# VHH binders against h2kzm9r124to488: the designs that were tried, part 33

Target 1, 365 residues: h2kzm9r124to488
Amino acid sequence: RFTIDTSRAKSNQYVVSLCSKKIGIIEYPDGRSDKQPCDVYWHNVVLSDMNKIVTSPQSRVNKFPGMTELAKKISLTHSISSMQKLFPDEYAFYPNSWFLPAHLADFHAFYRKAQALGKTEMWFIVKPDEGAQGTGIYLINSPNQIRNVDQRQLVQEYVADPLLMNDKLKFDFRVYGVIKSINPLSIYVAREGMARFCTEKYEKPDSSNFKNLYAHLTNYSLNKANEAYVHSNTLQDQTRGSKRLLSTVFHQLESRGVKTKRLWHDIKLILVKTTLAMLPEIMLHYEHHFYDSTGPQCFQIMGFDVMIREDGTPILLEVNAAPSLTADHIVPHPGRTLLEGGQRVRSIVDEVIKIPLVRDTLLLV
Key: E = the ipSAE of ESMFold2; O = the ipSAE of OpenDDE; V2 = 0.75 times the mean of E and O plus 0.25 times the DockQ between their complexes.

## First folded at step 5 (VHH)

Design v56 (framework vhh_8ghr_2; at its last look DockQ between E and O 0.01; V2 from the best seeds 0.00; counts 0 for: pae O 11.4 > 2, placed apart)
Fold by ESMFold2, look of step 6:
Structure v56 (fold): chain B 365 residues (1-365), chain A 125 residues (1-125)
Amino acid sequence: as target 1 above (365 residues)
Amino acid sequence: EVQLVESGGGLVQPGGSLRLSCAASGFTFSDYYSIGWVRRAPGKGEELVARISPSGGYTSYADSVKGRFTISADISKNTAYLQMNSLRVEDTAVYYCAKGEYYDSEEYWEPFDYWGQGTLVTVSS
């Protein structure tokens, strides 16, 4: 019988256990006592000691070694930017990015070309990667506004033209991709995903709100955890927003004249192209991690955050290597803080998305 | 198995600085976990001061400490830090280090499941 070790699934264990029971997989939530390997190992996150935990080459594990680091925005941006140099039209779905000072001339050239094409307002987010200066993330509208141009820093297009719903709220899609294998590459895109809405109406950058937008960006720089962090363009970074099914929002967009079949096709291509950009590093980390032994086959559920421009084109914002697969969330008891404990509240939206996602992933394996 | 040991508390004048340390054992920061600092002032409830995901690179802060406190982690030393600057009398509290599982973003996080003993910070003149 087909077996799964969920002893390291943590908070995701509920959904994985439910799906395992439904399709007849024998679950070992505490691991096997008989020291035999399981067919599948389900981990909550990428574990640095995976090669000591999953040793059988006949086993599959739901994480690629090193993927957490590879999906971080700095590493992701480096991988995609390399492909943008080779295939600029194919990788236009990611905001243009420049690592200064090395790409300073390229950034100036981009700006001059865009001005020549008649683009009158352009905004860029700058992330200095050296803390000695004391400045954090800031917004610019011309290259002349870059501080300390000879220091290492990341410049990225600020996407100021998101498609908005009738309520003028900014939103993005969380789309789930399943990397079944990397040699050969096999990736599946879940039919259902999440649409996440901000709680505040969107305002484009202009002179009247520039200081307030700048203050929000500066406040985010105070929360830097390491040098790899890059600020997201999603307003939900500050507050929890409402969640909807991707299919519901697609229906609403279709009724407003958006060509949703084309949009979905383009989103699927973003997932494939992003995985292709990451692939060399994924292969290197696997070979390094399992160099001294034959390792398991890896697969992985990835979260892709996609925003839609007002002209209907999708933009990749970020990739999450370990998206939550929980179908509920914990809220504080009434009149208490969350630190005093909490209660689990069922999330129908998460169930509709994540139960089929996990079930189908287990069937693919 | 899991232990969190806070240190660095003490008496400091308003406007002063203090750095708290949280030494962790029984798990590694390179795994996908979050570390937080929670404070309890005399006669008040608990307040989440700051949280960091060392492997994921996310941080968050309470509004009451933004711009004054900085959370950081040294993965190689398995230690988290809270740098507290421009201290106020209102910052007087017992500060606890806490560990939680998995932090996808500031809006998707697990509750803390392990806590330290706490370290007292007193801000007075």
Scores: ipSAE 0.012, ipTM 0.412, lowest interface PAE 8.7, mean pLDDT 77
Fold by OpenDDE, look of step 6:
Structure v56 (fold): chain B 365 residues (1-365), chain A 125 residues (1-125)
Amino acid sequence: as target 1 above (365 residues)
Amino acid sequence: EVQLVESGGGLVQPGGSLRLSCAASGFTFSDYYSIGWVRRAPGKGEELVARISPSGGYTSYADSVKGRFTISADISKNTAYLQMNSLRVEDTAVYYCAKGEYYDSEEYWEPFDYWGQGTLVTVSS
């Protein structure tokens, strides 16, 4: 029987355990006491001693060494920028980006040039490199509005023309990909994903609304704090929720005349091209981490945040090396804010997405 | 495109019977799918009433309906049914047909990924 070590799965343990049981994998939640290797090791994060834990080359582990760092905003930008130089048309799906402080002068130069060309209404989004959940993110329309130029940050062109539905809420997709192998490269795209909606109606950024992050940022972590957040209790009502199934939104888009097949194709290409851009560094980290032995086979579930422009073209916003595999969320108590506490409740949307994702991943490897 | 269309709902007296139908399209009943009935009563949350793996023949029922309700599927018609006997006032709800994945497991059912529009069942004297 196939065996899995989930002793380091942590927050992923519930879903992984559930899936393991479903497909008949023998789970060792505390590791194997007999010190025999498991077929699969599932880790929540990459630790420095992973090479000491996963010693058999026949074993598989669900993390690539260095992927967490590589997927960070600045690192990702470096990888993609390198490819953009070589293949500008193929990698146009990633907005122009500058990492501070190193590229501050370049950003100023870009801005000046743009102004000279009559592009006077450009907006940029500033993101801390290590920032999570939308913390520290803000919009600017001039380089001089950067709050701290010495801080490690990513400045990126803001996508000001998002595709909107009738509700006028900005949204993006969390698309999941599984890197099965890097040599040769093999990537699988999950059929089901997530759509994240803002909680305030979108308007093009201006001096009056640029601070309203509920209208401009799609992050769940941010929007869940808004009273306007719509929690779905059923798969039926999720069609109007702040979190929806990707398939649901695609259906909605199709009904509006969007070429969804083409869109999906383009999104898949983004996943592949992005992974390709990261591949040299992935390989380098792998070789470095397993320098003293034959390393195990690594695989990894990745999250890709993709926004659709008004013209139907998808844009990559972010890559997540460790997307959440939890299927619950905190709902505020009636009449209270999340800051005052809440109750953990089942997220049906997350379950529909993540359980099959993990299951199929385990079947794949 | 996956579609589920419920029918057969209506008004019935306590002790009466109804048969709900769920016509499925966009997929074929196979070993990999389950069909379920979920009901939502006014002011209450959703309750899984019954679930079936059409190809495998596995069924599951809520305790509240065991012995009274029977879920079945006709593969040739790609339609699932819920025979409801000995109906009670507390059975009043909107009944939804739902589709999910099923892998040969006696212990676990996959969550539903598609739902119908629902059909209202009212049990009243």
Scores: ipSAE 0.005, ipTM 0.213, lowest interface PAE 11.4, mean pLDDT 90
Fold by ESMFold2-Fast, scan of step 5:
Structure v56 (fold): chain B 365 residues (1-365), chain A 125 residues (1-125)
Amino acid sequence: as target 1 above (365 residues)
Amino acid sequence: EVQLVESGGGLVQPGGSLRLSCAASGFTFSDYYSIGWVRRAPGKGEELVARISPSGGYTSYADSVKGRFTISADISKNTAYLQMNSLRVEDTAVYYCAKGEYYDSEEYWEPFDYWGQGTLVTVSS
């Protein structure tokens, strides 16, 4: 029988345990006491010493060494920008980006050229390196508005033409990719994903609204804090919930004349091309940790955040190396804050997405 | 066994500075974790003051302390620090070091699962 160690799965343990039981995998939620290896190790994050944990060549772990850093905004931008220099048409799905302070002069040159061509109202999003979960992010329309230009930060062209639904809320798709192996490269795209909605109506950025992040950023942690956030407790919430099924939104887009077959094909290509851009660095870290292995030791679920332009063109916003696989949300205990936990309440939308995702991932390995 | 041990608290005058330390054992900062400083003053609720992912390279701060407090971590010493400058009487509280899961820009905000015993900071003339 196949065995799985979920002792390091943390918040993801519930879904992994459920799937393991359903498909007949023997789970060790506290690790094995007999010091024998498991067939699968499920971790919530990349561990620096995973090669000391995954010692058998027949064992697999659900993370690639170095992947968390490679998926971060600056490293991702570096990987994609390198590919854009060689294949600008193939990597046009990623917004024009500059990481500071290294590319400050290039950003100024781009801005001056755009102004000379008559583009008078262009917006950029600034993502400071120290920011987490949307914190510290701000919009600018001139390079002189950048705060502390000597600090590490990403500046990207802000996509001001999002496709909107009838509620006029900006949204993006969380799409899940599974890297089964890197040698040979094998990638699968989950058919179900999540549509994440802003909590305030979108308007093109101007001097009156650019500070309203609840209208401009689809970030889950940011929008969850707004009183307008609507939890999707049932499938009926798909019309008004802040988190909806990708398939439901795709059906609505198709009904409005969007070419959803082409859109899905283009999204799958974004996942593949982004993985290819990251692949050399992934291989370098993999070789360092598993140079003595004769077979594939790693697989990984990745989250890709994709926005759709008004013309139906998909744009990559972010890549997540440790996407949450929790199927609940937390309601704080009376008189306490979320910092200490709370009552976990079932999320049917997350279950519909994440149970098949994890189940099928386990069946692939 | 995971342990977090705070130190560096004490009495300080308004406008002064203190550095709190959180010595961690049972896990390594070379792995991805969230380390936070949470304070609780008498009669007030908990406030997350600052958070760091030592290996993730991100930090965040409460609006009440931005520009005055700096969170940092020494991976080799497995120790997190809170540098507190321009202290005010309202900063008086018990400060707790807490460990949680890694927090990324696009992911769930998970609560802390391990807490230190706390260290008292008193800002008074």
Scores: ipSAE 0.336, ipTM 0.670, lowest interface PAE 3.2, mean pLDDT 83
ESMFold2 (binder alone), look of step 6: mean pLDDT 80; pTM 0.822

## First folded at step 6 (VHH)

Design g1 (framework vhh_6fv0_2; at its last look DockQ between E and O 0.53; V2 from the best seeds 0.49)
Fold by ESMFold2, look of step 6:
Parts: C-alpha cells; structure tokens; sequence
Structure g1 (fold): chain B 365 residues (1-365), chain A 125 residues (1-125)
C-alpha cells in the first residue's frame, strides 16, 4: 500500500491525514524512523532543502523547488509579460506591466497608443523595488507622474472596473489548480473553489480620493514585506469578508445574465497559460535543485486568484504556491482582538472545498 | 481509444461559409460536452465554442458569436461548426475537443484533449 510522510504538513496535516485514512494510505505523521522513503511527501511550503529531505526518485513530493519565488508578484509578472510580448491577445488576462527603468520607453509607447485609441482616465500602480528602497507604492494616471524614474520599480495597470454584486462589494475567486507533472506537463483544475468578498464597498480612484487609496495600497505593500505585520482595519476588513462557494456565486452571476460557462472556460485557460508562462523557470529550478541525482516527481496544488471585470472577463491577480488547506480558522475570543489569541472554529465552506481537493489529489498522484 | 477526426476545412473568400465536422469514437459521445478550438501562428491555441452534452446550451467566443453555430448529432456521434461571414482572423487549424467532467472533482485542462489532425481553414481575398 502507499505511504505518506506528513511530518512537514504543519497546519494542513489534519486534512491530509483525514484523506489518507479514508483512502487507505499509510501515514507517518512524525516521519519514518527506519530511514526508508515514503511514496508521497506532503509539505506545507516549498522547502529550500527539499533535495536533502526527499532523496528517492520513486517518491512524489507536493511542491516544486523554487515555486514560492516563481509565484511571487515580481517573478510571475516577468514570466507573463514575456509571453504578453509574443502573444498579446492570449495573455491579456494579466495587467500590463513594466519594469523600470529598462521598460520606460515601452510604458510611454503603451500610454500614447492607448490615448490615441481614445482611452480616458487610466490608472497605474507603481511599486518601488522593495529590496533596495522599500518606501511604498502609489497610483499614477500619467507616465510623467512616476517619481524617481531611474530607480528600479514595477509599474502595472490598476484594475479599476471590477464586476460588483448588488451590494457593491469586490470579490475574487480562489481557483485551485494541480500541476500533476511537468514532464509531461499535466494540469488539472478543481471544479469547486472559493469566492472571497471584501467587507468594504469599492471606491474607484479619482483625483479627490488618491491619498486615501494610496494609504490602503501602502498598507498592502507593507504587509507583504513584513508577512507577520497586519494593519488591522485594512486587512481585518478583508479577513472578515464572507467566504462563499465558487459554485454558489456562479449561479448568482448566471441569474444576472453572466455567461458563466464561458467564464469558467476562460478561467481554466488562465491556469494553463500562467503555468506555461512559468514552465521554463520551473524546469530550470528543478534541474538545478536535483542536478546530482534523479529527483522525485513533483506535483503541486496552486491557488489562482482571479477577479472579474465589469464586462465579465477574468483577470489574474495572484498565484499562491502554498494555499492553505485547513478546514478551520482562528477567530478571536469574544471581546478580544485576534492578536490576544483565539480559538479554532470549523469552516464548512473550507471543508467542502479542501477535503475533496486533497482527497482527489492523493488519488490522482 | 478516444478518436476525434475533423473535416470540412478549406480555402474561403472573406464573407464565405464553411461547415466543419468532427467524427467521434471510442467514448460515449452523448455524455460529454465538446469544444471547438483553433490554432493560428500569431494567436496560439484559443477556444471557439462550447456545446453541452445534450446540445441544449452553447457558448461562443465574442469575436465569432452571431457568425458561428455549433451543433451536434448524438445519434451520429458527430460535432459540427457552421462558420458564416468568415474573416481573415478566423484562419486557423480547427480541432474538436472533449470535456472531461465526470465523477472526479477535477477537470483535465492540459493537455487539451484534441487528438485529431485538425482541419485547416484559410481565408484569403
């Protein structure tokens, strides 16, 4: 029978253990003491020393080496923008992006072409190089508003026209993809996913609200840089947003005239095209990481965050290399803040999504 | 073994019409939704239309809606694409593809299941 090492699954261990038991996989939650390899290794995150932990070519591991870096905004944007130059219509699902100063002329050319085609108010988000400066992000509506143009920074189209439900709340979809293998390439999508709603009504950028939006964007950038730091009102509002099943929101969208089967098809293509854009770097990291031996077969559950434009077209927002597979979450005790501690509570939406996701992934591999 | 065989392509003037056929075998055709997809050198692989297993629902890429009609004959295991008012941008190799959505919680999204040779549509003035 198949064996699985879950000793590095951390918070995801409960769901993986439950699924392993249901399908008859022998679990080693503390690792094997006899030094023999398991058939599957389930890690919580991409581990930099994976080549020392998973040494058998017969083993499978649920992470590709280097994927955490490859899925981060900078690397992801580099991969997709390279494909956008070759196939602009096929990769229109990702906001146009420019790395300054190298692409400054390209950004000006894009802006002039868009203005010549009659595009009105366009907004862009500017993200200075966090490694070198780390001072903050800001919005612009013209290339002339870029501050220090000779410093490394990322400019990206700001999506200002999201589809809103009747309550004027922004939402996105978390869609789960499974890269089963890269040689040959094999990709699956889970039929069920999550829709996450913000608690605050959407506010479109304009000249009068720029300062307030800038503060929100700066707090988002600081949270990414610090990882453990949270500005309570900004992220608490997002964290306290409702979670719904993707299927439920799709039915609601269909009743409002959205062509949801076409939307689903377009989302599936986003997953494929994004993976294809990343594939050369995935292969290089694998070969580098296992250059002195035949490595294990890697597979990975990926989270794709997709927003829908007002016209019904999907936009890729982010890729998460290690989406949470927990079926509960920590909430504050009554009358206390989350920072003072909390308790585990069951999430039915997460169970409905994540238990089948993990079960079917284990059966797939 | 799943087999899909496309036919009906050819050279057409702008504004002309073609009807593509896809003969299916090796699976229960009536149980599966089907795609038409196309491949052009400048555009990559893109979907064109979708039809459910019964033929009751159809969807189209915006640029072809109103010009193309997908249909199926489940008794003959055949998928069709009627293409009217053809434009140079429609020139491509056209493939039919099967959608897998049965008992598993997953759909296969790559490789895309178009195992036929395709049929070439060329539009020239």
Amino acid sequence: as target 1 above (365 residues)
Amino acid sequence: QVQLQESGGGLVQPGGSLRLSCAASGFTFSSYAMYWVRQAPEKGLEWVSWIDSSGGETYYKDSVEGRFTVSRDNAKNTLYLQMNSLKPEDAAQYYCAKVTYDSSGFETIWPFDYRGQGTQVTVSS
Scores: ipSAE 0.438, ipTM 0.722, lowest interface PAE 1.3, mean pLDDT 79
Fold by OpenDDE, look of step 6:
Structure g1 (fold): chain B 365 residues (1-365), chain A 125 residues (1-125)
Amino acid sequence: as target 1 above (365 residues)
Amino acid sequence: QVQLQESGGGLVQPGGSLRLSCAASGFTFSSYAMYWVRQAPEKGLEWVSWIDSSGGETYYKDSVEGRFTVSRDNAKNTLYLQMNSLKPEDAAQYYCAKVTYDSSGFETIWPFDYRGQGTQVTVSS
């Protein structure tokens, strides 16, 4: 039987353990006392000593060295921008971006040029590089509105024409991909993913509504704090929830006449092209991390946040090297805010997505 | 066993036309979207065209849009690529590829698990 070391799985341990049991993998939650290698090591994060723990080249580990950093906003932008220079048409799925403070002048130049061309209603989104889950994000319509120009942060063109359904809520997709290997490169996409909905109706940004992040940001971590957040208890009611299955939303889009097959194809291409853009750095980090030994085989579950424009074209918003694999929500206590605490509640949407994702990943590797 | 066999490649002058064919066997052809991909010397594999299982939806690389036409005959298990107004930059080995679904919840997106041996397209004056 295959063996898995989950001693460093941390927040992922529950789901990984559950899946391991389901497929008959022998789990060592505290590591192997006999010092024999496991077939698989599941780590929540990559630590500097991973090469000391995973010593067998026949073993597999669920993280690529350096991927967490590489997937950060600025690093990702660097990777994609490099490819955009070479292949501008093929990499048009990523909004124009500037990383501060280095590209501040370039951003100003872009803005001036745009204004000269009569584009007077451009909006931009400012994202701190170290920010997680929507923290510190805000919209601007002029470079002069940047709060701190010396802070490491990403500025991107704001996608102001999202595809909306009848509920007029902005939404994006969390699509899951698995990099099975990098040499040779092998990528898979999960058929099931997540749709995240804003909790306030979308309106094009203006001076009156640009601060309403509940309307402009799709992040779960942000929207869950809004009273308008809709937690789903069943697969039936998730069709109107703030979290929905990708397949559900695709079905809804299809009913509206959207070419969902084409859309899915385009999304797959985004995953591939994005991974290809990152590949040189992934390889470099791998070689450096395992310089003193034969490295194990690495694989990794990746999250791709994709928004659909009104014209049906997908746009890449973000890449996550460690997407949450938890399958519960924190719901505020009755009459209280989330800040005051809450209770953990089963998330049927997350369960349906993440349990099979992890299970199938283990079967894949 | 899944088999794909490309044909129809050759040498053409710039502005010329070719029609590629791909014979498929070993799977339910009508249930799968199909791809045309190509690889030029010293270049990587690139998507050229996509057609859904029914043939109702098609996709083209921007550089070939308006010049190439993908089609399929599900009754004959055959995929086609009509290439008109060929350019030197179109010269490559052309492959037909099948979308692969894992029995699990995954779909392979790179590389294609199933593609033929390819057919060579050369564009030269």
Scores: ipSAE 0.509, ipTM 0.808, lowest interface PAE 0.7, mean pLDDT 91
ESMFold2 (binder alone), look of step 6: mean pLDDT 78; pTM 0.781

Design g2 (framework vhh_6fv0_2; at its last look DockQ between E and O 0.57; V2 from the best seeds 0.50)
Fold by ESMFold2, look of step 6:
Structure g2 (fold): chain B 365 residues (1-365), chain A 125 residues (1-125)
Amino acid sequence: as target 1 above (365 residues)
Amino acid sequence: QVQLQESGGGLVQPGGSLRLSCAASGFTFSSYAMYWVRQAPEKGLEWVSWIDSSGGETYYKDSVEGRFTVSRDNAKNTLYLQMNSLKPEDAAQYYCAKVTEDSSGFEVIYPFDYRGQGTQVTVSS
């Protein structure tokens, strides 16, 4: 019988257990005590002691060592920038980026050159490397507005021409990729994903609004804290929720004349090219982590956040090494804010996306 | 056993034209979308064009759009690439590749499924 250790799946355990039961995998939610390895280990994050937990070369684990650091904004930008230097047309899907402090002079030079060419409305987003929930993210329109210039941080061009839906909300797509293996490289994309909408109407940045974090950002955690946030609780609510199915939004885009098959093709290429840019470091971290023996076969579900320009071209925003696989969300108690606590509610959009994603990943590996 | 065989490459002057062919066998050709991809010594492997299984929809890399035309003849199991207004940067080994699909709700996106020797396109100044 095929076995899975879910003792370190934590908040993702519910979905993984459900899928394991449906396909006949024997689950060990507390781990095994009989010295026998499981066929699969499902971790919620990349664990620094993975080589002590997963010791059999016949086992599979759903994380690559080091991937959390490799997917962070500064490390990701280093990987993509190296490829942009070699193949500028192939890697044009990533915004111009500068990581501080090393690139501060380059950023000033870019800004002065753009001003000399007559560009008067330039906006940039500043992202601290540790801010998964958007903590410390802000907009600037001049290099002299950077806070703590000696601190490690990413400056990127802000894409101010997003494609908007009829409700004028900015959105991005969360696309799920599965790295099945790295030697040889094998990558899959889930046909279904999510679209995440800002809770306020999009306004182009100007001097009066550039600190409005929610209008220019689509991070789910920040939008969820905004009181205007609308949860999608059923498939019938799909068109109105802050989270929508990727397939529903693609249908809406198609009805507006967007070439959605080209868009999907371009998104698939972004996943491939991003993974290729990261691959040398992924392989190096694996070799160093399992330095004295053959380690397990790693695979990983990755989240790729992609926005669409008004002209239909996709742009990579970020990569998440451990996207949530939960099927619920927290809403405030009636008459209270999320800061005062909340209750967990079933998320149909998350179920439609994540249950098949996990089930099919288990069948794939 | 899937087999793909490219032909039609050669030496051409800038601004000239070539037509590439890809003979397919060992699978139901009409059920699959197809790529043209290319590889040049100073570039990695890059996609050139995509065509739907029926031939009804096509897409191109921006640098070749308007110059290249992909087509297919499903009765002859053959994929074509008409290359007009060729530039030195188009010089490469050209391959056709089958899009691999998985019925489980995934699409395979890497590796590209190319198996032939390819056909060389050389553009002399």
Scores: ipSAE 0.504, ipTM 0.749, lowest interface PAE 1.0, mean pLDDT 81
Fold by OpenDDE, look of step 8:
Structure g2 (fold): chain B 365 residues (1-365), chain A 125 residues (1-125)
Amino acid sequence: as target 1 above (365 residues)
Amino acid sequence: QVQLQESGGGLVQPGGSLRLSCAASGFTFSSYAMYWVRQAPEKGLEWVSWIDSSGGETYYKDSVEGRFTVSRDNAKNTLYLQMNSLKPEDAAQYYCAKVTEDSSGFEVIYPFDYRGQGTQVTVSS
């Protein structure tokens, strides 16, 4: 009978425990007192002492050393940019990007060249490297609008031509992938994922609307604060919700004549190519962390945020090395704002996605 | 058991044409998307083309777009790759490939679980 150590699972402990029970895995929520190894270790974060905790090479651990840092905006951009230089056509799925302050001059040069070619209305998105959930993000249409040029941050071309449905709300996909192993490399994609919708109708950015982040950013953490956010209570209702199942939206797209099979294929390629771009550093961190012993096999659930352009081509926006596995949301108390607190309520969309994701991941490894 | 057998490779001059075939058995061929992949000497495996289960949608690597055509005959359990205007950089071992769909809610996307022995394509200068 398989065993799992969840003593470091923290926020993931609930879902992992639930899934472990469902599939008959013996859980040790406080670790094993007998000092015997578990078959699987589930960690919320990678700590410097992971190699001291996971000592058996026959064990599996759900995190790659260094992946959290590697998946950050600047690090990811470095990895992908290296591949773009070698294979520009193959890696066109990632917007042109500059990391500040190192590439500030390059960004200015790019902008000047674009202007000289008559491209006068270009927009860029500025993302803090340490920022999460839309914090500190803003749009610019000139390099001189960067608030702090000395701060570590990512500048990317803003994708101004998103594919929209009849509701005119901008949306993206959270696609879940599992890196099962790196030697040899083995990657899986979950069949079910999430679509995240903005809460205000999309309009091309201009001087009057570029500050309206509810129209331009798809992040749940941002949009949930808007009164226009639509929580779904049933699978039937989720078809019009701010969170939808990926499969639901794919069906909606198909009804509009979108080649969804090809789209899905292209998304899968993005996952593979992105992982390949990251692989050298993943391997390096692994070897470094387990330098004095034979390391365990690492696996990891990854989140890939993908937006679809009007022409049907997918674009990679972000990679998340620790996608949220929580399946509830907060509803404001009657007469109060969300900022004042609320009640935790089940998210049916999150449950349908994340519980099977974790369950099937445990079965996979 | 899943079996894939490629054929049709050979030696051609630049600008020449070849038609590759892949005979499939051991699974419901018409239910699966199929891939052509290739591996040149001292290079890694690369994707060349994709066709959905029905044959209604196709995908091509940019470098072969307009020159290669993937097709399938589900009644014959056969996959095809028509290669026109061949270039020296097209020289490689070509494989047909299938991904495994498991019941675990996942789809394997790397590497391919099933591929044949391959067929050699050589483009002479």
Scores: ipSAE 0.475, ipTM 0.808, lowest interface PAE 0.6, mean pLDDT 91
ESMFold2 (binder alone), look of step 6: mean pLDDT 78; pTM 0.797
OpenDDE, look of step 6: ipSAE 0.474; ipTM 0.820
ESMFold2, look of step 8: ipSAE 0.487; ipTM 0.763
ESMFold2 (binder alone), look of step 8: mean pLDDT 77; pTM 0.781

